VH-VL binders against q9vpl3. Designs and how they scored, part 79

Target 1, 224 residues: q9vpl3
Amino acid sequence: RGKINIQRPKAPHYERARVVAVTQPKYPELPKAKSCFKTRAERTQQQQENPYNEIIAREVRNWLDHSRLVAFFHLSSITADDIFRVRVQLHKQNLHLKSYGSKIIEQAVKNTRYEAIVPLFHSNHCIVFSPDPEKTAALLRIVRRVPQMVLLGGIVEETMLSRNQLVAYAQMPGLHAVQAQLVQTLSQAPGHLIQQLQAHQNSFVQVLDVHAKNQMNEETPKST
Key: E = the ipSAE of ESMFold2; O = the ipSAE of OpenDDE; V2 = 0.75 times the mean of E and O plus 0.25 times the DockQ between their complexes.

## First folded at step 3 (VH-VL)

Design p25 (framework fv_anetumab; at its last look DockQ between E and O 0.04; V2 from the best seeds 0.00; counts 0 for: pae E 14.5 > 2, placed apart)
Fold by ESMFold2, look of step 4:
Structure p25 (fold): chain C 224 residues (1-224), chain A 120 residues (1-120), chain B 111 residues (1-111)
Amino acid sequence: as target 1 above (224 residues)
Amino acid sequence: QVELVQSGAEVKKPGESLKISCKGSGYSFTDYWIGWVRQAPGKGLEWMGIIDPSDSYTRYSPSFQGQVTISADKSISTAYLQWSSLKASDTAMYYCARHYSSGWLDFDYWGQGTLVTVSS
Amino acid sequence: DIALTQPASVSGSPGQSITISCTGTSSDVGGYNYVSWYQQHPGKAPKLMIYEVSNRPSGVSNRFSGSKSGNTASLTISGLQAEDEADYYCSSYDSSSTPYVFGGGTKLTVL
């Protein structure tokens, strides 16, 4: 019978918890990312005490293995609200802002070619990961408005780049655009034009020889 | 204190050009993005595009790419929406709006709107 | 679908609670927690009521709450008042087409 039995019915803990959760009001507040960007000392202490340090290191390894763009930043004093706003802007571009302790990074890159990045994490820092290297320009545009984040360098297509190299990379046209320009140029070189190119190549070599001799002569005369 | 003040209503004929403005005050203009939203009479909101006033980076909705120009002059804290040749279908209310919380995720302050009427 | 799907209208009596739905896809509402809700009274600019699914800006009554399940976001208004009568629009980040998409809008009538 559904009204009552003397038998003690099983308490539906799972279903009771769901009913309580559904009836509780939601208090929408602006998320604060303070736990993600704690002080350097707090991060180090938590990482040493966390029984899942290997799991966190594996997460970092997975990000490194599946990201064709990685950018490293020094992080100055910044409010949790400001860094959270930056994280959200980056996320919209498939750019993922993370921060890990140097011990975790060291464990993640041990015995890899990226072991050289470990010294970057001895100071307060953050990292941006993305599978999309074409988003480098978007990354730099977003972080330029965050003076507390100072670009140190990065990894693009598994190649370590300095700060200046990464900035220069961001200004280049896409590989497809470069390939299209080459195809267009090659299509204009039929057999007779190949012969003319060979003649121009010989003339160009002669100009280079004269230019090289002139450059060497400009370097040899010295008064001091 | 934060205000976005838009230029006044416009009545135009098809084929004419138009540039409307949105002036921000009470905040650091270059720290926030400005978006433009169209609302045709009796219709819903339609996102047109967005600009970062600090470097003029823009992004347009596909429906408006090549149809309008979004620009800004950061020296006078003003964003612009511009048509080279208006159509009757451009008759609508146009709002500018600010992104306070990290770029593109929400519009926290809106201008009063500029009504553009395009008729012969 | 670029536009988010909202019911054309909803109604409720003063003091009741109502919910407005906003249905998208995995490329917007389902894939990201960047859903916002706007209130628009006739002849006025929209006003931000909810951002990031469930957060209220300063000055917005706690009678307004937001949530999401799967591809559907919801705005709930409790304790309906006559002043709540307005058009309501959801918006979301959309990775597949534009940075933002709006829903078609819902007219809330307070009976």
Scores: ipSAE 0.005, ipTM 0.411, lowest interface PAE 14.5, mean pLDDT 73
Fold by OpenDDE, look of step 4:
Structure p25 (fold): chain C 224 residues (1-224), chain A 120 residues (1-120), chain B 111 residues (1-111)
Amino acid sequence: as target 1 above (224 residues)
Amino acid sequence: QVELVQSGAEVKKPGESLKISCKGSGYSFTDYWIGWVRQAPGKGLEWMGIIDPSDSYTRYSPSFQGQVTISADKSISTAYLQWSSLKASDTAMYYCARHYSSGWLDFDYWGQGTLVTVSS
Amino acid sequence: DIALTQPASVSGSPGQSITISCTGTSSDVGGYNYVSWYQQHPGKAPKLMIYEVSNRPSGVSNRFSGSKSGNTASLTISGLQAEDEADYYCSSYDSSSTPYVFGGGTKLTVL
């Protein structure tokens, strides 16, 4: 009794094949519920013709224009719960996590100074906005606990920074600390200059004194 | 002064749709999240979900996911809770509340509540 | 729905100290310092009394204090007053199910 190969059934006799072909219920291709498997990115791309896209694009521009700190992140297999948690944590620090479709970002930054950020948005991504560049360290501290968020780069004080540059920036002393250091340095400079100037004067006076003493010694007649 | 004012009591039949509102005043509406809490008669508090009015980011409790829709109109400083089809079990007091800025997920200001009664 | 466990009722006399417990799991009360307490008088909206285990919002009496040990958080009310009679709800961040969960509530009676 020949093992019915269920994986490669022998082609039925020509007549049977015709009957089977005609009787095969053409199951209407169930519209591949395209919606269930569309990645967030794909879902966002399909929303391209939504009149709301312009509104959202304006919002993005508004965020960019009013933010002194902007950070771009890649999202790797992050859950909704993880996103929620991170969003809340960031919000507490006046950091605003937003997620936009790539097309929306493109539309938002087209013909603007921000156009250079478009290449960063090829995959699942999010953006963190802040009016305070001093929050960079706080941002990085929070994100460090979220391995699913990968820092790609950012904008600080209208300057685009790489990932490494942004990390370095976060490690820098605050503006006030730097200013204080600068003031301290500047305050020390005059003192040093005065010391140097006085040193030269003192040296000159010493040389003159030596010269005067030598002249006096030469004028003292050896009273034989 | 910070205030959340909710829409008035509602009496509905099963199957009807409903949208209730929560208007914030006395603060920047987009700077704070708004949450919704249900309290059935004689029962405890149930967290339903939360919305960020600035971009309409929303998070639902699993129990309420797909059962209600939370939305906001930032132009009029108003948050909404809506049902497409009410059930008798939806009979409850509904509170909107402002997310506390100094806390994690806590609510510092609350609306007066909207009583929703669903009866045949 | 996984709710935090609270006693149904507690009672005390004026001037006494009472404690309300809130027991959860390692995914909520035990896992995070995001436990809050709300006071609700009859017919009124809840009021935030404690956040993040032990912090008081502005305007909340220092008679209210919060603590946590393991999977159990506690609200302590010292110098009990008649006005403290209310329902009290604990809440917590929850990583396992709903992001935010309430306890079942405790009715406090002042005798």
Scores: ipSAE 0.360, ipTM 0.697, lowest interface PAE 1.8, mean pLDDT 85
Fold by ESMFold2-Fast, scan of step 3:
Structure p25 (fold): chain C 224 residues (1-224), chain A 120 residues (1-120), chain B 111 residues (1-111)
Amino acid sequence: as target 1 above (224 residues)
Amino acid sequence: QVELVQSGAEVKKPGESLKISCKGSGYSFTDYWIGWVRQAPGKGLEWMGIIDPSDSYTRYSPSFQGQVTISADKSISTAYLQWSSLKASDTAMYYCARHYSSGWLDFDYWGQGTLVTVSS
Amino acid sequence: DIALTQPASVSGSPGQSITISCTGTSSDVGGYNYVSWYQQHPGKAPKLMIYEVSNRPSGVSNRFSGSKSGNTASLTISGLQAEDEADYYCSSYDSSSTPYVFGGGTKLTVL
């Protein structure tokens, strides 16, 4: 019980593991009473069952367990050079950009408190992990210059936060951030107003993306 | 206590394959990226590429893209540099080095180097 | 790949100061504050001396300092000692090709 309340270490790591390719048994897989005449899709699904997926899913769970900050992003088309530069900038701030397949994410969070995040990964995505929630402001500052990455939400200190809540957290770190979040919850807008604010926020994000692109052009105008 | 130990010197003929290793100890291997730097005899340093051992994400210098493969096995805290077919021009000292998180793509700890000689 | 220009050699006497230059373009040294300097003694691996133009890693003597003006970065070594005799390499981010590029190196001779 105390596990989820302990301070997350600087970064998760993968320990020594030995798994042979032919290893049995596969315990999570239940033997189903299926027809001998399975569909091609069902046979393909069974052939794609992979012990390697459980190893990667365990790695994702380790990232979740050891990260006090997790941010979810939609990722639009981006060059290998550009995403590498983003990874280096993030890594310098102890922020770790990872990309995992949707099936791996689903397997990792199945039967856990984080199962609700699965819908976020039905489109192209990436995740940023950090052991340090104080880095949320640095994360948003860096990503503001990367229009291909759109913040969807996150987890801070094991608490699921919406995009707006995560942005608010970034602006008021420490004890003041906790107080601000409580105030925001108590003063939340009525349903019809929330819908209007969400539409305006989407427009604001678009304006910020355009502004960020213009800022990048102005920062390097003489470098071309 | 942080140490990078590289495999021993290699003498090969053109066309042969080779895989050299770099074992990290005294730190959490997956918390730091590992880069490879080449130094031809009597010449300067050339950055080859880098790997994040936590997810095997790699990035290569354009000069080395497709010429070598960088990989890592986090279960034994070891990074690798591999050639499918060596050329005489691959004769060089090869260093592995741990990424310095406070810098850009800089390195704080270096292996002792692996001398690779390719001749016919 | 040598994209950054350094003098081939520089010399000084014990107690003097010397400066080594590293010249690039606006796509590397001039465009970013990602200049580093390495010291390499004969037969040994390089050692990071300066990163991000002027920052020193823990354990590096304050006799070593870095600066940058336009497209030229400089490493200055004050109070020269015999043990400073080594090859010195600058490095930088390069936005036009490789993400990390080295200079050709400078051989420092002390006396």
Scores: ipSAE 0.735, ipTM 0.876, lowest interface PAE 1.0, mean pLDDT 80
ESMFold2 (binder alone), look of step 4: mean pLDDT 90; pTM 0.918

Design p26 (framework fv_anetumab)
Fold by ESMFold2-Fast, scan of step 3:
Structure p26 (fold): chain C 224 residues (1-224), chain A 122 residues (1-122), chain B 111 residues (1-111)
Amino acid sequence: as target 1 above (224 residues)
Amino acid sequence: QVELVQSGAEVKKPGESLKISCKGSGYSFTDYWIGWVRQAPGKGLEWMGIIDPSDSYTRYSPSFQGQVTISADKSISTAYLQWSSLKASDTAMYYCARHYSSDGSWLEFDYWGQGTLVTVSS
Amino acid sequence: DIALTQPASVSGSPGQSITISCTGTSSDVGGYNYVSWYQQHPGKAPKLMIYEVSNRPSGVSNRFSGSKSGNTASLTISGLQAEDEADYYCSSYDSSSTPYVFGGGTKLTVL
């Protein structure tokens, strides 16, 4: 090396290697010589032949289970140096940028409450994880300067949020968000709000069919 | 300026518990993974496991899964390696080492601690 | 058992060049460009000498170089000096089971 670099000399080389690792086929590789005509049972057998995918899928499940903030992004073509700078900025804020293949994501979330995210990963993508949901504002501030990353949505406190809902959450300070949630819990007492609850229930049967059913059904009032 | 300082040598009996430490300084502790590497007397290096201090995510070598616990306290920039019940076969030099990775999938240890000698004998 | 194979020992004279090999499989050395080399003097912690097959950290002599062909990585030390006498370990990312694996180590003697 011997070259002067503002950031640590090995940082660009690290990202080059990481990009190669993400884009290269993972071992063990499935045989390419087989016919394209596969039964569902044969496809299931081929998935079982790849123990590497299960290991990484378990890692993804651990990140999902232990992160209170998960954000999903469409990722356009980006240089190794640019994505490294973004990873470093995010990591300093306790935000972890990860990239996984679509099959690994599907394997990780299949038969879980997160299965609805699978369609987001049919194109080039990345995910940001954090144990701290108060970092949502920092995340969006950093990503605003990265046009190659387009926010699709996320999960905050196990609740699936659209892009607009996640942006709205980022604008709420943590203390006031907690207070708002407490007030909402207290305000839903049936004896005081019976007229509003009946009106709301009537609108729910119409609205529930057009909103993410999994998200709405998994939202139970949290009492403090 | 970057330094990893490990706790002092330990002499223990089989069945005793032990927790050794590795304190990072001169860098942002949560930006780097901390790995643990074992070296038995006269033997080579064995990777034991790694931790991301930012969220305490751990990954272990299959040989050490369930045998040790790796943890970290980011408020004091310290990582730990712990045994609930030591065995004579745990006698070794234990190194902590720093690694940069956002995904934990590849490991190069650029800075190493000085090592902690653990001796377990009856 | 060891996953990466190194010769137990190599020797050379001051001023000569020597090469240490590190052989794995397509799931580690052959499949990825994540081979590192460490130098360890008796009673001391290991020191990173080479990473990502051929890259040298700041402060490491340009006498040390790395390369890879197929499933075999090599560390070459040119202009041997007495202080190069140490144990050398290779390491690699392993995609099949253990995410990280070391070689058995090679003792370099400078005669």
Scores: ipSAE 0.000, ipTM 0.403, lowest interface PAE 18.2, mean pLDDT 73

Design p27 (framework fv_anetumab)
Fold by ESMFold2-Fast, scan of step 3:
Structure p27 (fold): chain C 224 residues (1-224), chain A 120 residues (1-120), chain B 111 residues (1-111)
Amino acid sequence: as target 1 above (224 residues)
Amino acid sequence: QVELVQSGAEVKKPGESLKISCKGSGYSFTDYWIGWVRQAPGKGLEWMGIIDPSDSYTRYSPSFQGQVTISADKSISTAYLQWSSLKASDTAMYYCARHYSSGWLEFDYWGQGTLVTVSS
Amino acid sequence: DIALTQPASVSGSPGQSITISCTGTSSDVGDYNYVSWYQQHPGKAPKLMIYEVSNRPSGVSNRFSGSKSGNTASLTISGLQAEDEADYYCSSYDSSSTPYVFGGGTKLTVL
């Protein structure tokens, strides 16, 4: 033991597949006809899934499960240099900008509490993850300088928030205020919230105009 | 505790392919970006590029874009730098380094370097 | 080769203070506060000494200090010691197209 590297000899493909199949949790079989996001025909077109996609989907699920802050953005045309600078600024604040294909995201959140976010990713998008919800204010300060990134909403402490609710959350001084917003969000009909987020995503010109107006009216907490 | 260990020296001929490695230990590999820096014999440092091992996002210096590929395998905490076809001008010491997250694009921990010699 | 300009060599005696300059343009050094300094001993990998113009990483002696005036950044080493003999490289953000550039390096000799 002691000094032994953790690397074991490669398991045979069939034996490894058997172990994975036995140890993987069995999820309940969902009728395809009852899908909220895809018809049976659309799901049939995805039956030829790439096994590589399952590995990346598991990675996305780990990000969602271990992040207390998740923010969703529509991403318009942006240069490689500009997005890289944003990623560096975010990383310095323990904010992790990730981009995944919409099918990967759907595979990751299928049969989970996060399934409702799928419609947000039908156009160009990116996601910011953080284990620290206190970084919401830092996130918004950085993104204010990046008009190509338009905030759609997010998840804070396992609660889905709209853009306006997330902006309000960033300015909250204490736990009671946070709990009040969580109660408000929990009382909101999920369909209505998703429709609002989709409208922001689908009406990009209007979203950019609203974003620009909100940036002009957005105020940093004033010093006392 | 934090350590980056690079693969051993390589001697190659022009036109050959090569892949060198950089293994991170003593920290959470996916929480830090890994960059590559080149130093030609008797010359200064050149920034080549950087990778986020958590999603394999890469950014290259324009001088090295299309000349090399940076990749990472997070399951074994290893980053890679590879060439499809080496040139004599690729002769250099190659360092991997961990991004210092409190700074801009600075590196806090460095590997020992891999000497690559390309000659006919 | 668009490297930042450093003197090829600088020398000093133990206990003396020396300064190494790093000159760029407004697009790299002048308009931004993202200048860093690395120390490299012969046959060894570089070590970060200064970041963001004047900040020291944990474990770096306070004898090392950084500053910037216009398009020129400076590394100052006070109370010069024999172990300070090394090559020193500045680096900076470059807003033109490359996010990170190095200077040509300065050889410090401790007499």
Scores: ipSAE 0.602, ipTM 0.824, lowest interface PAE 1.7, mean pLDDT 80

Design p28 (framework fv_anetumab)
Fold by ESMFold2-Fast, scan of step 3:
Structure p28 (fold): chain C 224 residues (1-224), chain A 120 residues (1-120), chain B 111 residues (1-111)
Amino acid sequence: as target 1 above (224 residues)
Amino acid sequence: QVELVQSGAEVKKPGESLKISCKGSGYSFTDYWIGWVRQAPGKGLEWMGIIDPSDSYTRYSPSFQGQVTISADKSISTAYLQWSSLKASDTAMYYCARHYSSGWLEFDYWGQGTLVTVSS
Amino acid sequence: DIALTQPASVSGSPGQSITISCTGTSSDVGGWNYVSWYQQHPGKAPKLMIYEVSNRPSGVSNRFSGSKSGNTASLTISGLQAEDEADYYCSSYDSSSTPYVFGGGTKLTVL
């Protein structure tokens, strides 16, 4: 057996059933007077803001901010047992399948760089998150067995990719890491800025030379 | 670079068995699914089924379930379509084609086709 | 399996534009953005011309374009050329019990 949870001996300080009973809301014994019209208080409660949505929207933003791989899927009708088996396979690869309501997703991505994804979620959908973009190939291999899940696109290293771009990325394991290393090296390479300035200077000189030649040609044009 | 090469034309009698092949080259065979598409003489394309060569997972069109068997041998990058007992109605051109994901999207590369003629 | 509905034939003259329709239901063409178009010349295998409604593979002329409205997808070929004469098939992902479906095909004649 693995590690023993030493905190367990503290659990019996109180009965769980008592805590649950105290915290659960009870319906009133005496019913309120009936009315053919809803009261102002009842109408106000129907339109009350749902704080639960903000909490879940913050969770979605946290997943988006801390995942280097995000994949979006349309989800057709699927049994709870089938989706559970998919979740288990994905979890073994550090891939986390989540499903959120469209309004929650809209609230989460409003005024962010991800706002463009909102139209993808106006029907049944799910999202897979991972901190490891090299798991894209494993993700697509698992999901291709699930016809109820259809890839719509994704985000890799903050770059939004279409379905085919994400598929192409999956076929090149390790290429992203090599490219990221090259970008980092180039951004700090000695002389890069100087090379850009020199190239611009040479282009400017060439433009001036072409303009001067054109001016000379125009000075001796056909008589009009 | 990517190529799917199918076996040659076949002429068979009703009741005979047949197995035709589709060999992939120029790509990682286990990264793509292979689908089979039938085209009867003068008719359109009919999707028959697909196979994931990495573990031989198959899915068939309802019209072809129990009529044919799709298999693959990943060690030689080859997919197969097999009949235990041919019927005259099996006369058709058979294409193999590859796709990357669930087999419900597009076929990007196609084999040249295998003509199967079944006559008494 | 039921096929997507295409006209049996379409014709046009060189330099003109033609449009081929592909009509399905909300479980295939209407519900998804996974409509593909294939070109088949006599005696040859099909070739992918359009995928995901409107995308072209590398090497396919920009004279070919795709669109979708409701349950109907359309392939438009502009500047018709003699080599465009072929059979054209649409296809779509199908969320019902049949995961993939083809159209009946359209014969394009270039006069």
Scores: ipSAE 0.007, ipTM 0.471, lowest interface PAE 10.2, mean pLDDT 75

